# Ledger of designs, part 2: miniprotein binders against Glycerophosphodiester phosphodiesterase GDPD5 (GDPD5)

Target 1, 371 residues: Glycerophosphodiester phosphodiesterase GDPD5 (GDPD5), of Arabidopsis thaliana (Mouse-ear cress) (q9c907)
Amino acid sequence: RTLHPLPVKGPKTVKLQLQTSRPYNIAHRGSNGEIPEETTAAYLKAIEEGTDFIETDILSSKDGVLICFHDCILDETTNVASHKEFADRKRTYDVQGFNITGFFTFDFTLKELKQLRIKQRYAFRDQQYNGMYPIITFEEFLTIARDAPRVVGIYPEIKNPVLMNQHVKWPGGKKFEDKVVETLKKYGYGGSYLSKKWLKKPLFIQSFAPTSLVYISNLTDSPKVLLIDDVTMPTQDTNQTYAEITSDAYFEYIKQYVVGIGPWKDTIVPVNNNYVLAPTDLVKRAHAHNLQVHPYTYRNEHEFLHYNFSQDPYKEYDYWINEIGVDGLFTDFTGSLHNFQEWTSPLPDTSKSPRQLLSQIASLVLPYAKA

## First folded at step 5 (miniprotein)

Design k21 (from k0 with R28K Q37L)
Fold by ESMFold2-Fast, scan of step 5:
Structure k21 (fold): chain B 371 residues (1-371), chain A 86 residues (1-86)
Amino acid sequence: as target 1 above (371 residues)
Amino acid sequence: SPEKLEEEIKELKDEAKELLKRAKYLLKFLGDPWLALKVRELAEKLEQLIDEAEKTGNEDLIEEAEKLLDEIRKLVEEAQKILRES
């Protein structure tokens, strides 16, 4: 056969592959402990800090454009209240049985949403970035992962699908969920968990709405994760109780559609008087049904760390990874988790002598520059 | 002899392990990213030299590893000095 010249000559960087040998480090809304949530800057910081997956919440604009934004209202994390031209846009809607008043994402076109600037949710986090960054679209989020110097997974949530389907008009008898999957396919996402296709573009699709995950199972073989809220919150779509959706019978049912569950971490390890109690059997039972467990949300501040951990996030990581045995962690501080994991479980493909205590101890010194 | 080289490599590994434990402790409290990075780089090179010396029996590599261990020791001593001055 004949040999052809290379079509391009220049430096080529072979992307480092996603690790699969330790729990997944999931950058919850980006590195939002440091930079305002769901901004390009927060995602770029998370990638720089060693995250496995960047996570986002998908909602919709009035004109049906998918955006990366957690709250159904713009009030808490944007400067919408400073925009006099939007003063009359405040509305009240029923959101999961509660009347919520505010500036809803689906009452604004994408053009209008792009005029807004994001602000830090928590007063005790860094305020210097307030007003610097616009709301990004889901497609913009996908390009951040695509352009990363290494393989970085994505972890999009189909958020408030009942609300989005009630208030946004989807063409051709399609739903919010159809637009999400269509956009993922457009960007080359697909493939069953750990398949060659999945490893090239890793993805977990998450939702608190079991019917949305069942629905998209007919549209994509991408791995799905059922999110589970506190013991008092029923599912938004089916009004099913915590007891029902965490039962062995339900795990046997739902495992046909999902690869794992994403429970609120306090449902795994209950808290009393700011001390963690003995863990429930939730992780062991999920594992018995071949379901992964990716709890949310790990945060480094003393308001979120219990006395058992002496305000040391590394003690919390050690407990959850090595004693509880979770398969992934949604963290606001992906850098601190990455540093902990590099020290305690260095990857064979990145370390010349993985598992040797000397190398592990050496790797530990770098994280203390950040923590 | 082979037994003597094996003992020297074991002693070098043990000394390196204890020194890096001390370095980790000090760096945890000092928060110096440059010092942390430098210790990591030297430790990685040290491990490579020890592994190659063990494979080849080359005494020159053991001497080079001992020099790197001494460089790490000096950084640890400087870190300890800074901590004492606080």
Scores: ipSAE 0.000, ipTM 0.177, lowest interface PAE 17.3, mean pLDDT 84

Design k22 (from k0 with R28Y Q37L)
Fold by ESMFold2-Fast, scan of step 5:
Order: sequence, then structure tokens, then C-alpha cells
Structure k22 (fold): chain B 371 residues (1-371), chain A 86 residues (1-86)
Amino acid sequence: as target 1 above (371 residues)
Amino acid sequence: SPEKLEEEIKELKDEAKELLKRAKYLLYFLGDPWLALKVRELAEKLEQLIDEAEKTGNEDLIEEAEKLLDEIRKLVEEAQKILRES
């Protein structure tokens, strides 16, 4: 789909600023619980539903154009298999020690990728949007945040940097990470966490690859977040274990490069037989090292909500925000998190909107509804 | 016989290794599904049962391990079905 050319109109009023008084609502691949992931529609829906940050995964096309796409293969979330002209493009490559067979993003030019249409990843989510939306570029994603009616942050992931550097030729002796940072700078992103510059264009750069975050620390002062996978998955770049990268010694090392960690939420609160167990000390230890904690991924489906919460996402949010004490949440369902936050922790009146007033009234009444 | 037990344990170890490799591949694409945590929990219990069966010669533990392996396989197949139908 071609983005509409918007008339250049200066804002008549300053945009509503990013909130910093409650945990960040991070729209994981957009509002992808409702609309297919990493599409313009999913991001617009997330902005409409009150997200603080829109999140994406950066990969590359064959011709070195940064795209917003989670999987290294197109098979699961696009109609590539329906394109007979691409039938002979399937390849097998080594991805983190596994032979993966499929249609890889870096085997297609941007022009070819733009012929594809996104489909919903999960059969149990809404199928009505399948075939409606093209893959977007990272620059198109930045334009969505730029054109938002309020200040909306971005949360791009440097995805599979080892794989992208192996299979895509980067000009001038540069690499994938250089292209990502160059693009961010081109769009005016920069500034250390909570600086005046950062508050005008909020940004967190995330990656599971610690060496990528260390590398870009020489290129930008923008805040970075180290993503942490389950306890069995070593880092893709350095082959370091979960125990190594969550140790106090490692937190002291990495905090010079990152402002926080983004762990899989089940490493913080383990689950057994669809019941949550006692939390680990990961959040407390990270906070002791002045690291923020932004876990992934919060989802509204019964399989993800656990019996302890009566499969109610509001009870899960209450637990994670008020008992566990996280600083941000990656959610597939931006609206449910925003509604919870507005009802329980309304923002100060920077404008006297009816919604904010109703939220304040709800906050005053909610304690009296509690048995 | 001891020879039969050794062969059954070797087959279970080989099957577990291949199934866990497939599970890690699915985790790579799914991000943070409940499925990944469930597979990890079952995998840990499977390894524990196999180790105990090898140590004690208890055939009942082999049967329990085979049941867990089948449960893991069903979860992996369901995850693959979700990805493929998606």
C-alpha cells in the first residue's frame, strides 16, 4: 500500500508529551492482538488505543532496505506461497545453529517484498485482515510515529544482526547496525534517556545481541535495552548463557551501554500447570543495578493469562505493575493495558479531556467497588 | 534385560534431542508463547526421568518418560500447526 502524502501543516498546539509517571505501554508489533503484526493499521490502532511506544523488528531486504518484519522467513505471516513467480526462491540457511528452510527476507528486493500481503500469525486471532496490508519499511514506520497526533515513542529491535550481516552486503565497510543508527539519526532520533532531546522523540533500541548494543554505543547516545530470552537460549552473537547475562557482574558491565533489560516474562514469574509461581529476584537485582525492566509479551488469550488471574488481563496487569514492579510492558493488546492504566493511575490533566476526567473519577470510585 | 533398557534409554535420548531442537526452532519464531515454557518444563522433567531410569533400571520411569515425550511432541505439532495455518 502506498502511504498517503500528508499536507505539511505545522501543529497549532504542542503535541501531548510522553508520560513518564507510570510503566510504559509498549505496543508489541503494533496492536497485533487485533490487527496483523507490524502493519501500518496495527500501529495506527495502537496509537489510537493509547500506547506510549510502538515496537518493531528490523530486518533487511536483499537490496539493503530496512523493513519491519519479525521472522527471517516470509512463510508464516505473508502470502509468499501463493506467488508462483517466487516458487523457486525457497532456500535453506544456518540460523543460530539450525537449518531453516523458507523464503528469507534478504533473498527478496524491496520491490518484490512490496508485492506480498501480510496474514495473521495466529489462527485464533481475527482473520478478516489477511491479504489487506503490505510489508512496511522502517522509514515508513518512523513516519507513522512522526505523524501521530501526540508524542509517541519508538522501540525498534535490531533483529538477527549476525544473519543480516552474513547475507546482506553493506556498503562502505559498514554493517546492519550502522544502517539502523543512520536511519534513526536521519529522522532526528538521539539523546540520552530522559534528556530534553529524547523527550521530544522518545526511543529505545533493543536487541538480543549484546555486541550490537555495545557497537552502537559508539554511534548514538539513545537508550538501549538488552533483550533476554528463556533460560535455555544463549545469546546469538556471543553464545553466553542466561546465568551469565543476568549475573550481578554482567549487569555492572552492561549498564554502561544499556538503560534496561527486556526479559521474557516467564523468567521473572515462572509458570507451572498454567499457574504462576513465586517470582524470581531478577527485577529486584536489575533495579539494584539501576536497570529498567520491560518484560515481553503480555497477551489477553486464556493460554497466556493463567488461572491465578482468573484469565483476566486487568488482574495480570495489576500483579505485574503493582506487585512485581516492572517499568514497561510489551503487549499485543495495547487497549486493554491503556484502559487499566487510565482507570487505576490516571495521568495529570495536561488537557481537560472528558476521557481523563472519567479516568480520574474511576480511580476515586474503584477502591469503593473492592470487596 | 539390561541390553534392552540401554537401547530404550538411548532411543529416548535421541528422540528428546531432536524434539527439543524443533522446540527451540519454534520458540525462535513464536517469541514468548506459553508453549515454550511448557516445553521447557516438560523437557527438564523428561531428562530427570531418563537419568533416574538409567540409574535405577525402573521400566515404569521409561514409560513415564515416553508419555512426557509424547506430550512435548503434541505441543510442538500444535505450535507448528498454528504457524503453518497462520
Scores: ipSAE 0.000, ipTM 0.291, lowest interface PAE 13.9, mean pLDDT 84

Design k23 (from k0 with R28M F29W)
Fold by ESMFold2-Fast, scan of step 5:
Structure k23 (fold): chain B 371 residues (1-371), chain A 86 residues (1-86)
Amino acid sequence: as target 1 above (371 residues)
Amino acid sequence: SPEKLEEEIKELKDEAKELLKRAKYLLMWLGDPWLAQKVRELAEKLEQLIDEAEKTGNEDLIEEAEKLLDEIRKLVEEAQKILRES
């Protein structure tokens, strides 16, 4: 668990480049379907399993250190409740009009957070890794991508910026978003989408807060993606409705700042009684405005797969990639998505890997499975 | 002749079963149960194609199945060689 200051490296040897010929495989919080979310182990597993991008949620410690952690409270995915020395640290804050009680990330220093151990969010996932891994910093996350044997992109979320700016003191009149971009630049990230600089170190910066994405557009030309929640949820920063932020007028406006949208997949393909309904026009309209669509979150478990897919995540991938036509997928199971993509749309460089060769075999026989 | 065609189809079925069994074990070694299930489905569909060729007597379908089987065989043999050396 050693922190290093600025990474000191000479020129990089040319690595295998990021693919751009099929939808992006985005490892949502790492391979969190297999290993606890946003841990070094989950990210290393995702890279091993063939992910295009590793994804994380950026929050802050009390002392202004960026960390990789989804919830604003530590309660659900850490052993904080078992730490008697932290018993009196529970607080209640107003989070977007709701009083939330818990152990907030910004009420703990990095040193205190490093004493915690992560636990699996879902009882139906593998429990054997509970208590094995600490919370990682955003810089530690960037080091994982840097040290990958091939070019692996990053997909950091500026998470709860309103809350982080309310409760964390940022030096020099700066704010949470400034610290995120400053850290990305420190690690060599920049460049407009598909530029030479971007292809060397690919990234998308995501947020549910449109004002954060507009703000950082003055700080970095790195591609941004606007995350979109359920049809009932307004934006956390501007209180704008789903109807407003998915309108053609808004897409025309926001495309100046973002390269795509990341909607909740149920807003594209609604669900009723655990059956998927006819898709909405959201993907077609986004594409008409030259916006990519990267929906979240694809999960292999029966609790998340609909009857239409007969408990087969490969049928769900086929539907979303080939029928709906999405440009990227946030998945908890990057390995199963990668295997499906290698199977059905193999990359030109498929020599040497037995997995890639087996994908060629599957692709050759797949038409007979459908017929 | 019908007897010669019957013999060719029998040999093709036996070869297909053996090859798809090898492909199934290789995919299972890679640790993906979803791939293993899909290989089972592909094996059944290849057998169905061969059965259809037998029922219709369509030599073009037999030739198509033989070409597909040969291509799959080459890829499986190469994958097995790499896995044994890894």
Scores: ipSAE 0.000, ipTM 0.340, lowest interface PAE 14.4, mean pLDDT 83

Design k24 (from k0 with F29W Q37L)
Fold by ESMFold2-Fast, scan of step 5:
Structure k24 (fold): chain B 371 residues (1-371), chain A 86 residues (1-86)
Amino acid sequence: as target 1 above (371 residues)
Amino acid sequence: SPEKLEEEIKELKDEAKELLKRAKYLLRWLGDPWLALKVRELAEKLEQLIDEAEKTGNEDLIEEAEKLLDEIRKLVEEAQKILRES
């Protein structure tokens, strides 16, 4: 119509946009290397430390409320065993062919889950935060991203959809995946990868279940990522092998539904006797099919760093970004990845990188350090 | 005295230089941009205090600079402790 279209009404303040010129820094369960996983504090810390995306695992309560929680049982990362009123709630269910016994998330209402407190998964991480933080809902997670001072993406996983659909009753003939997508749409999430809508509210939806990603492709154009486990682990929904789901034929099939894959990093760079071996062709083949590669999980501790990197996480980042050529990294230490990227690949519109900050500190104090 | 002030300023400069080296090491391991920014802000304030002390001969400004240097030292030591305990 007119040469001067009407301006869209919106916020007066424009947030700094998501970077798209270097690999995505994905805060795996928040800054969980420092603060207990999937807590508000871990996500706020990740945002402060410069993450591109905050990542979470979506499961369900008994009453169908989406929560941010990794394990299907509460036993390892909560104080559920200390709650005498819940002592009779332990159950055994078939989980991917194994009988698992524990306190399952879907056996507790949200009100009951909110009585629990998170504890650190790893004995070698900081224990001082145990008992301080409750389990958060997926909607609470979305508000953390919404309220960030800059554009921060979200990276939710549709976790254990087979299990959630078996044990949670979803209204109106819908299922777990429908509730996830409806919640995302309610909070304004949508748009194909790199579209104007996506850039305003960036989102990747991840799952180890290819049928869930295919299903939601009829519900949302938001970019999806297929997670890939160890070479010995078949898909939870279709029982397809690693060889099948990483074949060229399968990549040609799945690329109509997903923008990338999220493989376990050892399937890209195998490890023997705590030394990394020559990389496989997985990244090169995925790229040949126009699929991004976002491996998991980068961790700064000795238990997870290989001898090749001399206990230096910056050497691991350099290897994976500059030699392997990945498009994103799931890290428990988003701050260390951000500092590495700011130092080695600075963005024109960012504040001073760690290298620039150290150079500035040096320039400020060196005039006073004359012999 | 002017000789005492010159020596105190030299010692503060030497300590600031050593803390910068420790900050570079910690940034490599912790990846903490907030710590880097905080050390930078404190270093700028330290420079201002040293410059004023040098111009005015005010020993109170040297004491303030020493307190600030101790704050930077404590942040670096806390960061090293977090790294050691992770």
Scores: ipSAE 0.000, ipTM 0.133, lowest interface PAE 20.9, mean pLDDT 82

Design k29 (from k0 with L30K Q37L)
Fold by ESMFold2-Fast, scan of step 5:
Structure k29 (fold): chain B 371 residues (1-371), chain A 86 residues (1-86)
Amino acid sequence: as target 1 above (371 residues)
Amino acid sequence: SPEKLEEEIKELKDEAKELLKRAKYLLRFKGDPWLALKVRELAEKLEQLIDEAEKTGNEDLIEEAEKLLDEIRKLVEEAQKILRES
C-alpha cells in the first residue's frame, strides 16, 4: 500500500482577545512580587496569573542593544559586584542632576550583561531565585508576549532617554527613541488605541519624559502614557513642575499626544502615618480631559498596604477601582488583582466603555464591602 | 550666641537638602515612593522647626531640629541598606 502522510497543519488557532471591559491589570516588571523583576520567569508567571499587559523598563547596553532593566546601575539587582573581571568598570556620571556612582548598563556590552544574574530587589521578598536568571533583551521580552497562549499586551517604558542619548552612540543620526519604535514596528506593533491592529497586538508606550512621547508621535500612532512622579520631582527632560504637568492647560496640550497619565498613586490618594487621606481631584480632572489614569505601584506587603485596608489587598483594589475609578493598575501582584476582578466582575460583553463597566463593578462590590 | 545659632541653622539646612536629594534619587531610579513620602513628611516638620528657631532665637527648637534631622538621616541610610542588601 502507498504511505499516507500526516494531515497538513490545521488552520491557525485564534487567541483569546484582550479584555477591554474592566481596568487593565498591568504586571509591573512581571510578577515581581513572587519572582525577581524583569526576568523571563517573572513575565511567564504574570501571563499564567491572568495579566492584561506585561510591563518593562527599556535601557541600553554599550553596543546599543535594548534591554529590560529598571535601574541605570547594575549594583542593586545583579551580581555585578561578584564579578572580579568587572571591578574596574565602576563610573560616576551626572544623572538628572545627581552624581551617581555604580556599574552603568551602557558601560557593558550585551555579551558582558548576559554573564550577570539577577537578584531580588527587596529583602522581604523571596530570595530563593537569586542568581538563577540573566538580563533579557527587549526583543526577548517581545517574543514572550508574542508566544503567549492568549493576546497579552505590552507596556514598555522609554526610561532615562536623556541619559541613554548622552552615553550611547545611535547609528544613522538616530536616537534611543527611534531604536525603541523601530523595534516595536519590526515585531508588528502599531495602531491607534482600540483599532483592529492595536487589538491584535496591544501596546502602551510610557515615559516620564514628555518630549520623548511628543517625538515618537511622529513615528507611531501607538497609544502613549505620560508617567508622573512625586509632587517634588520635575520632569527629567524639560524641568517642568508637578503643578505644571498636571494643570488643566497642560492636560489639554498633552492629550493630543497621549491617551492617559500614569501617576504615582500617592499623588492621587496621599498617605500620612500609614493612613490614606482624602483623594485629590487628579483622576476626576484627567477624566474630564479624556485621559485614562493608570497609577503605580500596587503591592500586597504590609509596608505598602495602609491601615485603612486591614492588610487586605482586595479592599485596596475595591477602593481604587470602585471609589477612585482608575482605568488600569501597575501591580507587583498581578495574580491577586486578577482573582479579585474574576470574583467581583466576571467579564461581560466588550461593547461597554471602561467607565460604564466600572460602574457595574461598583454595584456588585458595594453590598458586601459594607458587610 | 547669635553667631553659633546662625551657623547651626545653616548646617541643618544644608544637611536637610542633601538628604532630600538622596531620597529623590531613590524615588526616581527605584520607582519606590515609600521612602520619599516618609522623608518628605519629616523634612516639612524639620523646615517648620528651623523657621521658628530663626524667628524666635529659641535654642530648644534647634535641639529638636537636630534630633529630627538625625531621625531622617537614620531612615534614609536604613532604607538604602534594605534596597542594597537584596
Scores: ipSAE 0.007, ipTM 0.415, lowest interface PAE 9.0, mean pLDDT 84

Design k30 (from k0 with L30R Q37L)
Fold by ESMFold2-Fast, scan of step 5:
Structure k30 (fold): chain B 371 residues (1-371), chain A 86 residues (1-86)
Amino acid sequence: as target 1 above (371 residues)
Amino acid sequence: SPEKLEEEIKELKDEAKELLKRAKYLLRFRGDPWLALKVRELAEKLEQLIDEAEKTGNEDLIEEAEKLLDEIRKLVEEAQKILRES
């Protein structure tokens, strides 16, 4: 497989720029509430539905090719178990202190991974797309953002870097993180947050591993976001507690390397008996340290919406944006968030040319055309 | 006896803590928030039952907590079985 050199392209029209006046709409694994996660179709749907950023999880194949895939095993979201030729590839490895058995991404070459087809993770989501789409590479993902009709940001996660570095051989003494940054640079990504270069090709690099974000700070000035898990989960790389990595002292330390944090939303607004409780001070403290807050994951299904919101996703968006005051949202349903934001916080209509305005006026008059 | 009840409650708390820790790591690895929500709800109920049993000395609540702990254990094992069979 050969990836073509990046073309130099002059636009027929100026691409609509990324909005910066309201919280970022981040399509978590694409529009995965509608189409299977991390597929080309899910990303194209997210772009069509008005997302600001498309998000992905970067893992590696055995031959060191970066792929877009959330789980380190293929078992739940692919048809790997139906492939008899792969039956003897199941392995057990130590993953963060637990023995996990499955078909690991790094035990398959890209050529082998491309034989697999993605399936929907959740039984309560649309099953019609199962078996239709292959696993995509990170470079294929970057091409989707590049070819969008408007400026669409990317939000790649350096996922399981400890595991990827342990099991994948990286040539030249380099690491998984080096390959990720090199690929981003190859595709023209770089620049500090809100710089001209960043606004032209927006990105945030995310990870649950603080040492990976510190490491790549020597390789790229692109903005980084520290992901924060449940209060019981230590960091995978340094075994640091939730209390430690959310302390004021740690926020003062890490803000040298990151522009924000991405905490699990239940750590900001705890839930009990399907009711949300009073919010913690996490958002206020992060903002006091000049850190943005982009929580994950907003989902429209009643299993994830709480009685406080009458199980209405628009009430949840209103609460999190206007009451809690977050700066971005990782959502499986980018279209519903976009509709909410367009209705409640419309962007200035600077894209309408005189011709487009005349066309709209004409369409308003057409139903009233005189006898 | 009150001493035996205290010992049983301590053992139940220790087992619950270890099982819930394992469940949270498995759910994080899978990235399945539906199972995470279910485990969280069951864990909250388990903690309430254990706390109430400790306060009231009601042995029937310990039996309920043990049944709930087994329910969580089965859910964790079923989740792990799905990973193993795929």
Scores: ipSAE 0.006, ipTM 0.422, lowest interface PAE 9.7, mean pLDDT 85

Design k31 (from k0 with L30Y Q37L)
Fold by ESMFold2-Fast, scan of step 5:
Structure k31 (fold): chain B 371 residues (1-371), chain A 86 residues (1-86)
Amino acid sequence: as target 1 above (371 residues)
Amino acid sequence: SPEKLEEEIKELKDEAKELLKRAKYLLRFYGDPWLALKVRELAEKLEQLIDEAEKTGNEDLIEEAEKLLDEIRKLVEEAQKILRES
């Protein structure tokens, strides 16, 4: 669907509220471990599987329409290369000091992007959905959360804001970040963390660009999360180092704008020869500054699991939740995390017996364990 | 000679910096950090070998560092190949 209704006044529905008693289950690009990332189907699957938040990456089309798409180029996760009419659209741009060549999202209008079909990023994931789903707009994404049978939060990323502001024309002296916040407000999103307004429509706004989060703090009181990349990667907007943005001084500064940080999980627990090492003090120091920690990305495949966990995702969840003490997890497999949490930390309204819940978990884990 | 060893170490450091810069860029572009971990592990080992070669004058450590540099280069190429094929 290229169009959808803006919800002015919807039917009054009493929905099951967002849980706040255990770490947040954040469906990274939907249930993308099962269905291609950032598709309607992946988000509907995540909601069905018990996610707390559905997560997306916001980029822009050439004509300034916000879309849900991770890469700045269309090459890896769409069939753009099979569209002969677009063969001459390949461009090379300077992205943070390096030349990238590909089909950039901002070189295509929304009408052109809607002609494309998404394909699975990883050869080792299910290929049967390739070519079935179009790129969705951010407004279409908001409609999915709105129409959920229970309260489901959203976790949009303001992605590559420097690049989007450099290559997309924004009307009226506005910028990419303004369009994102305006769209959120149109859909009724707002309110400080854990306020009554926030609990009705839960939202975290994330970005790797600290200046974008500071900028939108003047536009919305919605809670924000600073994403933190690999120890070798500087911020895209300010060229600040990992050491600087994870310092105690910086945490004291940034906490006036954000409620938490979203670091790459390997910066918390380093890995060597597929074994996890002793954890760093990042989580403890963030908590000392009253910042939540939501690491990314948890994945069930053996390529992403470690021998310490017998390559069992449930042992990894147990370690990260109970030993490391994180406040939320970005996962490609929201269903596996939900089942683990239902088994180990059931909510008051859970009607399943421990035996029934264990049976459900066993049926999901069985494919990952070979006798 | 000490002068020749010094020049080889300088060339190796310059080559390593350019390759690591390229690898870091690909990891940011790809947005999927599983390859970033491998590059970081090899980069740390490379730095240790170069430092030890400087301190000890052991030419064998330069050969080991060159092998690690080649392994990092192969990972960068595999990252580009995966991005293109998927």
Scores: ipSAE 0.006, ipTM 0.350, lowest interface PAE 10.6, mean pLDDT 84

Design k35 (from k0 with K38R E78Y)
Fold by ESMFold2-Fast, scan of step 5:
Structure k35 (fold): chain B 371 residues (1-371), chain A 86 residues (1-86)
Amino acid sequence: as target 1 above (371 residues)
Amino acid sequence: SPEKLEEEIKELKDEAKELLKRAKYLLRFLGDPWLAQRVRELAEKLEQLIDEAEKTGNEDLIEEAEKLLDEIRKLVEYAQKILRES
């Protein structure tokens, strides 16, 4: 297909700006509750459904190309096992003390990864899209955000940096984290949180590895978020405990490098027998240290929607936004969160349809006409 | 002592019950038939070791059961690491 060169004068289209008046709607791996995770289609669906940020996991191919893919192995969300030509590529590696066997992303070139097709992770989600979509590169992901009809932020994770640095060769004495930041800068991303530069191209950089976030703080002023796993999981890079990284002393330290934390939601509101228990003080303590809280992952299925909420996602959103007081939500279901937010906290530019405006004008004129 | 052994077996049974419940929940969402089968095999062996320890009073079987419980715990941690949330 023939692509025409960009005009010298682009169309003067002012994009609708990112909202900053309500918690961020973060499309976790795209609208993956509806379409397979980390596909172009899932991201386009999330944008259509009103997301503030599209989120992805950055890993690497063997040839050092950044890709959008959650698992370090291809086994669960691709058709790699059906490719006889790749049958000899299965490997076993030490992943943070565990011997993991599978088809690792870094054992395949980008050309080989592009031959694979993504499949739905969960049997209880829509299976009709299996085999339709390839793995996308991080640059392709950035192009999706760039080409959106409104300003859409990005929320990339520096995923498994220890593993990527162990198994991928990075040129010029650099690291996986350097490649991520260089790619972001190449696409015009930068600026401190809420600066004019940031508002034009909104970005949060997330990681479970605190040393990666500290490292990139010397490379970019873009806001960073420390992800926090369950209470039994130490940090992958420093082997620090949950108790240590959620302490007041640690929050005071890490706030020099990050604007917030992204904890697993069950560490904020514990669950027992499908009922939510009393919330911990994690959100209140994080806020006391001027850290935002963006928990993961909100899902609409019955198994994730506890009996306290009558398995109604809107009751869960109300609880987490208004009672718990979170600043952002990683959701697999962008549309349901957006609908809730529009109904309860409408944005100025979307608060009144032309019909509603006409109704207001009529209401103002009617008393005057009778007076 | 017999009282100490009885207390250790009770604590081990309680820990096993909670961990296996968590493992079954996580594996439902991971969709990995190999991990599901591995957890079932380890759970069956754990139940057999606890039953024999209770019947025979053999403290060595408690040590074996604790090691097996740790293996199941590591598989649960692995599943959680892949999913980040179930």
Scores: ipSAE 0.005, ipTM 0.342, lowest interface PAE 11.9, mean pLDDT 84

